# Designs tried in a protein design chat: VH-VL binders against Large ribosomal subunit protein uL10m (mRpL10). Part 182

Target 1, 224 residues: Large ribosomal subunit protein uL10m (mRpL10), of Drosophila melanogaster (Fruit fly) (q9vpl3)
Amino acid sequence: RGKINIQRPKAPHYERARVVAVTQPKYPELPKAKSCFKTRAERTQQQQENPYNEIIAREVRNWLDHSRLVAFFHLSSITADDIFRVRVQLHKQNLHLKSYGSKIIEQAVKNTRYEAIVPLFHSNHCIVFSPDPEKTAALLRIVRRVPQMVLLGGIVEETMLSRNQLVAYAQMPGLHAVQAQLVQTLSQAPGHLIQQLQAHQNSFVQVLDVHAKNQMNEETPKST
Key: E = the ipSAE of ESMFold2; O = the ipSAE of OpenDDE; V2 = 0.75 times the mean of E and O plus 0.25 times the DockQ between their complexes.

## First folded at step 11 (VH-VL)

Design ge3 (from gb169 with heavy chain Y101L; framework fv_anetumab; at its last look DockQ between E and O 0.26; V2 from the best seeds 0.00; counts 0 for: pae O 3.9 > 2, unsure alone 72.7 < 75)
Fold by ESMFold2, look of step 11:
Structure ge3 (fold): chain C 224 residues (1-224), chain A 119 residues (1-119), chain B 111 residues (1-111)
Amino acid sequence: as target 1 above (224 residues)
Amino acid sequence: QVELVQSGAEVKKPGESLKISCKGSGYSFTDYWIGWVRQAPGKGLEWMGQIYPGDSDTRYSPSFQGQVTISADKSISTAYLQWSSLKASDTAMYYCATSFLYWGEFDYWGQGTLVTVSS
Amino acid sequence: DIALTQPASVSGSPGQSITISCTGTSSDVGGYNYVSWYQQHPGKAPKLMIYDVSNRPSGVSNRFSGSKSGNTASLTISGLQAEDEADYYCSSYTSYSDPYVFGGGTKLTVL
């Protein structure tokens, strides 16, 4: 019963042992988060790696502090190939698509002015960062063909904007003085912005729930 | 004010090489895809491929992969379509076009370059 | 592999509304595919008339409208005028794929 079994001598395991585990040159490798169905042992291991989470949280904080444009999206299921192509299109416009676990975002914004955004990240999401707030129009034009990315709102020059305010900002002429005055005038208190985003997000979740009940696919969804 | 100006008509023999150009002005040339569309005499439109001049990311239609080379020189805001060896079947009108809508909705077009290949 | 089918020709009288169809597979028209429409007069470059199924670029008459149902996109021209006589092409750039596809074209004749 403990005999060596060579039923499938072409098992890929031996081939993979000779190669460093990097899969595609054009798609970035994810450092930590891998699957939404972790074993209990893997979840315990995750908790023991708190210093790694802090390193990633510091990266998120750096992005937030150095980006003049930050946009928040709800993310529905999308293939790895499709999200890669979207990331490439965004990157060409100096728009940086990222996705982080909700605990990492909580750590990143703790004791900062951004704490009000934490409720946005308890569902599937992604974030777009850019140093260039004038690229908001390009962002919206690119994602218009990505129904899996639903705009929730954003931050422009440290001012939180609702979805509608961000769309309005993108349509204004590019004069710096006009843009700065518009952002200041249209800004709302962070609590009001989060309330508006949560209402829109809940409506979107209802649409996704109806769609999921009609689906017969076994496709693995993208996890944070 | 956005303008795509293509090189002039070409008359060539089979087997000759050819490089036609498309110069963009009035916009940031490196920030938008520029594509090439062929139209044989009396025929419909065929997408040949496109290039993103900012990083030279280039995509080809499967029908034209290996048949032509698409390139760009961002220092002079010019895209190119090139054949190493022309065939009589390459006789067509060739348009360049760009998309400010980012995903292949070509909203600006050059005037076209007529290429005639005959012996 | 990807094909967009249009009727070869369509005709109508001035003032009439006409519709040009563009039929593909689920991967072309029905799924994530976004349909555009181009008008081309003889000897001229194509002009974008409709993008994202139903949006008109600036400067395009509101007599042109677009729609999609299932795997078929439609361009509707209301109040047909003599200047509308041209070739019309649908196109699709499948969601994030390399192939950009034109339909075979439809010759619109104004009787």
Scores: ipSAE 0.462, ipTM 0.741, lowest interface PAE 2.6, mean pLDDT 77
Fold by OpenDDE, look of step 11:
Structure ge3 (fold): chain C 224 residues (1-224), chain A 119 residues (1-119), chain B 111 residues (1-111)
Amino acid sequence: as target 1 above (224 residues)
Amino acid sequence: QVELVQSGAEVKKPGESLKISCKGSGYSFTDYWIGWVRQAPGKGLEWMGQIYPGDSDTRYSPSFQGQVTISADKSISTAYLQWSSLKASDTAMYYCATSFLYWGEFDYWGQGTLVTVSS
Amino acid sequence: DIALTQPASVSGSPGQSITISCTGTSSDVGGYNYVSWYQQHPGKAPKLMIYDVSNRPSGVSNRFSGSKSGNTASLTISGLQAEDEADYYCSSYTSYSDPYVFGGGTKLTVL
C-alpha cells in the first residue's frame, strides 16, 4: 500500500479534477478596479447612450446653484482607490467630489451664468462642491496631497476665480478676521494721524525756537 | 496655537478598566482626525486607531480592534482611549495626535500618557 | 504586524551626512507618496520632520530631506548636529481601513 505522499497529493482522478474545476466557484476576477473615472472615450460613449442625461444635468445645476464653493480640477491618471480616498477626505469636510461628462456639463450650464466653465471640461476633470466657502483652504490642503488633481480654477461666492486667485483667497483671513483688522486699523488711524500731526508741529516749533535763539544770539552786541 | 493635552499617568492592575483623555485646543476639533499611538517601553510607535470627531467615524488597527475603544466628545474637544480589561502588555506610553492635512501624518502631538499595568 | 523596515541604528560625526532607510512594500511605501518621518528625543513626543516623502513642515531645518525609490524611502540629515541624536520613525499610508504603519525606528547617534 504505497505511502500517501501528503506533501504531493496525487492529482485527483481526471473525472474528479474535472468536477472540481467546474465546481470551483469562478470568483469573477474582481473587475480590475476600473478607475471610477472612465476614460474620456468611455464617458462620451456612456453619455450618448444614457437616457438620464437630463436628470444628471439637473443634478449638476442643482450643485452649482447651491454651492458657494466650486472648484474645477484636471484629473490625470488616478486609481479608483486613490479617488475613493480623496472623496472620503473631502466628504469629511463637506466637500463633494463629482465627475461628469462634458456634454452633461454643457447641457447643465447652457444659458446660465456658468457657461464660461465649459472649456474647462474638455479633458478628464472632476468638480468639488461645497456650501461653505470657508472650506477653500481645507480643499486645497487635501488636494495638495493628490498630484493627479490639478486645480484649474473655481467659483467662490458666485465669483469665478483663477487658480491663483483661489489660492490667494484660501490664504486670506476669514471675513471676520479681516473686518476685525480693519476696525482695528481704523481705530488706530486717528491716533496715528494725531501723532503725526503733532510731530510735525513739534518739529516746526523746535525749528522756530532754534531760529529764535540764533537771532537772539546775533543781536547780543559783542561787548567790546 | 494647536495644543493636545493628555490626562496624567496611570498605574493599574490587570483586569481593571481605564479611560484616558486627550483634549484639543487652538483648532477646530471636529475637522481633524485624532489618532492614538502606542509606544511600549523601549519599543517603536504603533498606530492604534483614530477618530473623526465631527461624525465619530472611528478606525482601528487590526491589532487593536476589539482591544480598545476610541471615542470623542466634541462638546469639550476631548478624545478618549479606553480599555475594559487591562493587561500587563498594555504597559506603554500612549500619545494622541492630530494631522494638519487631515490624514497621512501627525503634526501635533500630546505629551503622552504613561500607563503602567502591574500586578 | 507589518512594520516598515528600518535599520536599528545609524551613527555619524558632526557635520556629516547620514541616511536612514525605510523599506516597505508596493502596498505602502511603494504604492503611495504618503511617507512621513518623525524625530523623537528621549522622553518626548515624536515630531513630524518630513511628510509626503520630501516635504518639510514649517520650522523644520532644511538639513532634513526625504526621498523615495521603489519600496524604500530615505531620510537624509546633512550637517549632523548633536541635537539630531534621536530616534527616527518612518510611516506610510497602507489602506483605507488601516491607514498608518510605522517603521521599527532608527536610533541615530552623533559621535
Scores: ipSAE 0.041, ipTM 0.609, lowest interface PAE 3.9, mean pLDDT 82
ESMFold2 (binder alone), look of step 11: mean pLDDT 87; pTM 0.910

Design ge4 (from gb169 with light chain V29I G31T; framework fv_anetumab; at its last look DockQ between E and O 0.22; V2 from the best seeds 0.00; counts 0 for: pae E 2.6 > 2, placed apart)
Fold by ESMFold2, look of step 11:
Structure ge4 (fold): chain C 224 residues (1-224), chain A 119 residues (1-119), chain B 111 residues (1-111)
Amino acid sequence: as target 1 above (224 residues)
Amino acid sequence: QVELVQSGAEVKKPGESLKISCKGSGYSFTDYWIGWVRQAPGKGLEWMGQIYPGDSDTRYSPSFQGQVTISADKSISTAYLQWSSLKASDTAMYYCATSFYYWGEFDYWGQGTLVTVSS
Amino acid sequence: DIALTQPASVSGSPGQSITISCTGTSSDIGTYNYVSWYQQHPGKAPKLMIYDVSNRPSGVSNRFSGSKSGNTASLTISGLQAEDEADYYCSSYTSYSDPYVFGGGTKLTVL
């Protein structure tokens, strides 16, 4: 459960840990009454990490380090049956759906270049990890049927991409070298993902929803 | 171009076994469900079940559970529908079809395999 | 266990518009947008004409359109042509354990 062997595939061995992390209850509330004015020692004690939070944060770091594709979604209210259906379909494409508390994400990305993703997790969210960046098109095809998941952006080959950049990447030819070169070119664009997060949440969601509907191509082979 | 090619028509007697095939080409065989759909003479379409060749996850309609076996050989991109003991009521056209989603549309269909079971 | 209800037959003259209905339940058509329509000419395999209620696959004429209201989905064929004469089937998601149900089919006759 704790340490993950890097020689093994990231698939199914993480599924148990990911479920535990999502469903695990918060550690118990401290029963002792607390003053509004804290001493230095009390502040230090409140900053002490829950041991389970450390384990879960390491899991998130491992996913980020071993995934060439990471996609971030806003998650609206969804039934357990619907999310289970989506998770199974994603898993069949080597796409791993997860959700973590914002505190855990912040802890996981501390002192990394990925600290910029923390604002994405202030509202309901989910993350999809995959070692296979070529599965971006499959991811977008699956999510097209799931209106409760709204694409915010992602990371491809360690480069942070906006929603529009990720959609453009997914439409590229299947040659990996061409897609990698385009990711480097797209990363030179201004950081629209960060700017979009600073806008009103409803406007941000509406803009992303319109782009998802306009930019996603359903790749049905031509019939004669 | 996506293509599903099914095995030829079969004429059988009640009690005989049968295995019919569906070979897929022009797409990633392991990334799509292969479904089997039955059409009795003069009747409508009935979903029998489907398999995901990538991991052999196999699902059956409750109406056909235990009546047939669905399988696939991903090394030759071929799915199978199999009876251990045919009945006269198994006389029908059998189609294979692709589906990207477990809960979705059948994008491409095979030409059909006519199975006739008579005494 | 539960079938989608379609009319047994419909007919129309060339150039007219016709509509084929497909009625299910809130668990089938009402809740999800996974309605599909298939065309089947005699002796041939079905062909996907509409998916996700209203989307056309590549190569399907824009004379075919789909919609949904409540528990009823509809296929509309405008500018009816002789080659449209065929059987039409709707289908929908029913449950995770049994994800497909087909309607009984509608025979379209072009007069």
Scores: ipSAE 0.497, ipTM 0.763, lowest interface PAE 2.6, mean pLDDT 78
Fold by OpenDDE, look of step 11:
Structure ge4 (fold): chain C 224 residues (1-224), chain A 119 residues (1-119), chain B 111 residues (1-111)
Amino acid sequence: as target 1 above (224 residues)
Amino acid sequence: QVELVQSGAEVKKPGESLKISCKGSGYSFTDYWIGWVRQAPGKGLEWMGQIYPGDSDTRYSPSFQGQVTISADKSISTAYLQWSSLKASDTAMYYCATSFYYWGEFDYWGQGTLVTVSS
Amino acid sequence: DIALTQPASVSGSPGQSITISCTGTSSDIGTYNYVSWYQQHPGKAPKLMIYDVSNRPSGVSNRFSGSKSGNTASLTISGLQAEDEADYYCSSYTSYSDPYVFGGGTKLTVL
């Protein structure tokens, strides 16, 4: 009875092979992670056909007007699952991830102070909105773990910032901390000024006193 | 400096209720997840659940779902873990820890609370 | 059931390099780069040593490094010191409903 080669089992008989082939659970190919983000072409096509473009544009404008923090990202190929994870993280920080078509953005920002952002939307993009500018650091921390999201720039407190400026802003102590520091510095300034002013006055008085004493000594006739 | 201070050791009997606490300081309490991790004597770490104090979003491990309640009071920067009825099997060290991410690393840990349940 | 498999114990001499493995599945370590390592001394709370497979928190020695291949993550400790004697735990993201799984832990003994 030939040693059953456990390492290379003989191909099952043709009939068995057929049964095994038919009974092999066709695991549905995991749906190829359809990028939750429609391709630029798909988005453009959808925008042309969507009668609701004006409504969406209004929504975008509303987000822009009510956000104190807006960040623009280039979005590379990302899975729906990845987007979901990122969205959950952002949401916890009161950061809202949105994606809009370029035409919608153009329509939304036309004749507004935000018109300068239009060139940022030539590729796949997403926008993060927040009412809290202090969340800039949190935003950057989150997206650091998402290589598919590349920061392009943003708007903080109605000011357009480059990528580098936004990073720098995130590293700054909070406005309140800076204000507190400023107040402390300003509160200390009068004391120092007074001390300096007094020091000069005191020195002047001392010099005058010495001068007066010297004059008095010169006027004392040497009683020969 | 970030610090998590947990309540002291507890000795209880089976069937008793218990609530232990974890107080955070030195960071924005509402912006980080607080997780609870169980460690039975001589055993490994087990994630029990976590809460986001900012919105009170609470998540449980399937193994601990319905067995414990996690809560937080953001006004005093304190998270809680509670049992309605303790079992002997609940004897363990319980750690609270903070994570910036929902599935992120626990970067800061409390000192632990030893809970002993014996008849 | 412990979803991540670690060796129960590893040992090394001072100055040596040791590696602790953490083996998961294609649904956790194999898919995600959310692996963390924790050091725990007896009677102490765990300490984060590595996050996101290979990143070190501030204050952690550069002797600690992390890597991943397939479904296995690895913690490497170079220049082993007596103070490194501790239990080490790996963790990984698994799913949204169950975001954390820990390994069984590895006791490191410095000989």
Scores: ipSAE 0.405, ipTM 0.731, lowest interface PAE 1.4, mean pLDDT 85
ESMFold2 (binder alone), look of step 11: mean pLDDT 90; pTM 0.919

Design ge5 (from ge3 with heavy chain G54D, light chain V29I; framework fv_anetumab; at its last look DockQ between E and O 0.04; V2 from the best seeds 0.00; counts 0 for: pae O 9.3 > 2, placed apart)
Fold by ESMFold2, look of step 11:
Structure ge5 (fold): chain C 224 residues (1-224), chain A 119 residues (1-119), chain B 111 residues (1-111)
Amino acid sequence: as target 1 above (224 residues)
Amino acid sequence: QVELVQSGAEVKKPGESLKISCKGSGYSFTDYWIGWVRQAPGKGLEWMGQIYPDDSDTRYSPSFQGQVTISADKSISTAYLQWSSLKASDTAMYYCATSFLYWGEFDYWGQGTLVTVSS
Amino acid sequence: DIALTQPASVSGSPGQSITISCTGTSSDIGGYNYVSWYQQHPGKAPKLMIYDVSNRPSGVSNRFSGSKSGNTASLTISGLQAEDEADYYCSSYTSYSDPYVFGGGTKLTVL
């Protein structure tokens, strides 16, 4: 038992994450011309947002602190009805699907070892939390029917895992004992984990840059 | 070893009620959907519906909604298919099945329960 | 909902490869990545042979393979054996909701 003590991973370089913004060049929405009220109105909203943001950020911290499994997904366009149905299926397995603004995630992981995950939330995303790391197999089996949710990686027993490592973790027999040993081994090699996360993230960014809707296509880890 | 054991064959008359069972063992019964599939003699497979035993969330095929009741007793790891008034057209083999793949692609099946309804 | 059309029967000799088709009525209903295949011998319960178009469950021979083209999924059995004689059903879903649809079935005869 107890917290897995991992070496602080080097933050991946997400220079390719900016490709998402370039691939989808959304013209900037010009603000309403209200310069005389801008500072006062924005300051009032910032003060109101700060209290609510901190409350929500505490919620995210609480999920992170009490979840032995955290999985990160890119979320493509999906109807509210469909994502609700997926949330219900996940909830039946004690898997809790959440989505938070990137600002909230930044506040929640500030001054933690997980601060490096913030760039993952520049694009549309969702997160699955669970206290049950043995439910990783259930998570991946349920999500296989949800092509709009693309696995980016996760955290198991406070150790960051790449997409491929998380998939391998989920497939091992004798789940709890073998998975605990795998996580322990990975926590002693943070450089390898970071390299795998960087490769996965670069592949993900390149797929979004192509702006193709063949997300149901079988992707190899190296097809980038 | 995962096993679904169904109740024995039934011979009934039209208008009678019937409740058949499917007992799951060798796995966590409440963690997976149990579905019911009908097969009339010499005919194909028809999905009737499914239940999630933990919370009794129940889904029916539109073709069978209101004609049968699907239920479960999680304390004895048993699912049920029930008719209040049988018809001759209910004569069929009835299978229960579960999906460890979670979305109703059934990878484990019971042996089937033959229900014969004739006067 | 999805209407899945299969040929009523297919036959082949031992050692041949045969293909059973399953055609949807619309590419927008159920999506072809959701197609599964079941084998049923007479008097026995169905057995899942293929899920998600091309994935085999544990314990299913690699002689069975699945594929897709357009709105048609295919089950291919290579090296046909006498024990492959059975009824084969495709199946699919309309969405993340409950309606699960079986095709009409294909009787495979090994000559």
Scores: ipSAE 0.349, ipTM 0.683, lowest interface PAE 3.6, mean pLDDT 76
Fold by OpenDDE, look of step 11:
Structure ge5 (fold): chain C 224 residues (1-224), chain A 119 residues (1-119), chain B 111 residues (1-111)
Amino acid sequence: as target 1 above (224 residues)
Amino acid sequence: QVELVQSGAEVKKPGESLKISCKGSGYSFTDYWIGWVRQAPGKGLEWMGQIYPDDSDTRYSPSFQGQVTISADKSISTAYLQWSSLKASDTAMYYCATSFLYWGEFDYWGQGTLVTVSS
Amino acid sequence: DIALTQPASVSGSPGQSITISCTGTSSDIGGYNYVSWYQQHPGKAPKLMIYDVSNRPSGVSNRFSGSKSGNTASLTISGLQAEDEADYYCSSYTSYSDPYVFGGGTKLTVL
């Protein structure tokens, strides 16, 4: 892990900043992008014509319910080959890359605590699922090398996190207990996702700060 | 394509000052740490420190703290490593490398700058 | 300087599989899944081969794989080729203040 600059948050690149701006808890409209999975039009048409929407929605729900890590990505002009490559790489890490239509997602998360994710799916997107929240760092590192995959946010331990929060989460090795506790605390407030996200972000920063301070104070002789 | 181009080889005498450079291109220079890694002849890699060019946040290895100065000029996408007074023991290959802000690996490396310090 | 412990050298014949170990402590390899491996040919800059213990960057051969157990990380090179002859360095996250530690390096000879 690199040194995370927790003391001086860096402004993201303008493109990333745009993404970050649209991935706020309010989930504003996201930039539209083309995906090699299917065109938006094709996907929409397929969804409308698919008699198995309910089945697919159940599948999505199952993934959500059984995943401790869920990450949402915007896809921008990615080739099938690239997707395949990424999928394989992710799969090796028990990370499962899926793509669903917006209507399917809507149906899947309707009347659930995850309903707030619906606005994220107005464009071409994919989802990565994992039963292991510890794979967050691995996920981010893998997709970092895929410019066409833009992280929008995710769910860790049933808590919705912004992009920045996910990044922060990934940078807290050895703090699993603290992470879990924080997430649990945040997850107990179902009615205020936005507030939870903000609180989570702040809490993560604080945890990271404490971790950093502890690491700095570690007189632990580096084992020669 | 991401590229790090380092300044040319240097031959110096003990006590002389030196500043070598690493110019990045093909990526957002301000979004990545620029790290410096020393490799003495026939020896391994040693992390010296790194700088985040956007705000010039600089970190040093304890072993190199006070021994070198790392700086950057983001306007020209260039990072620097400098010595105020070279020692013979500073003879080494020096690599610059990039690491994303939150990551711990160096993705891209410069070609290296050989610094030879001899009387 | 505290370095991760690597064997000085390993050798193998073409087509064989070899493993390079990297041993640290609970404060580095054992504490984090942030182990990287670099390949360095003579006179060349290091190249990232593995990150996060077992992930390969794009363009890196699938012959290279990484794993970790306890305080020891391992790089395995399968189907050894002549071009694999190089020095290999492991690296790990250690602390916020001193984030990077490298191994001493392993010279791989292809016989």
Scores: ipSAE 0.011, ipTM 0.506, lowest interface PAE 9.3, mean pLDDT 81
ESMFold2 (binder alone), look of step 11: mean pLDDT 89; pTM 0.920

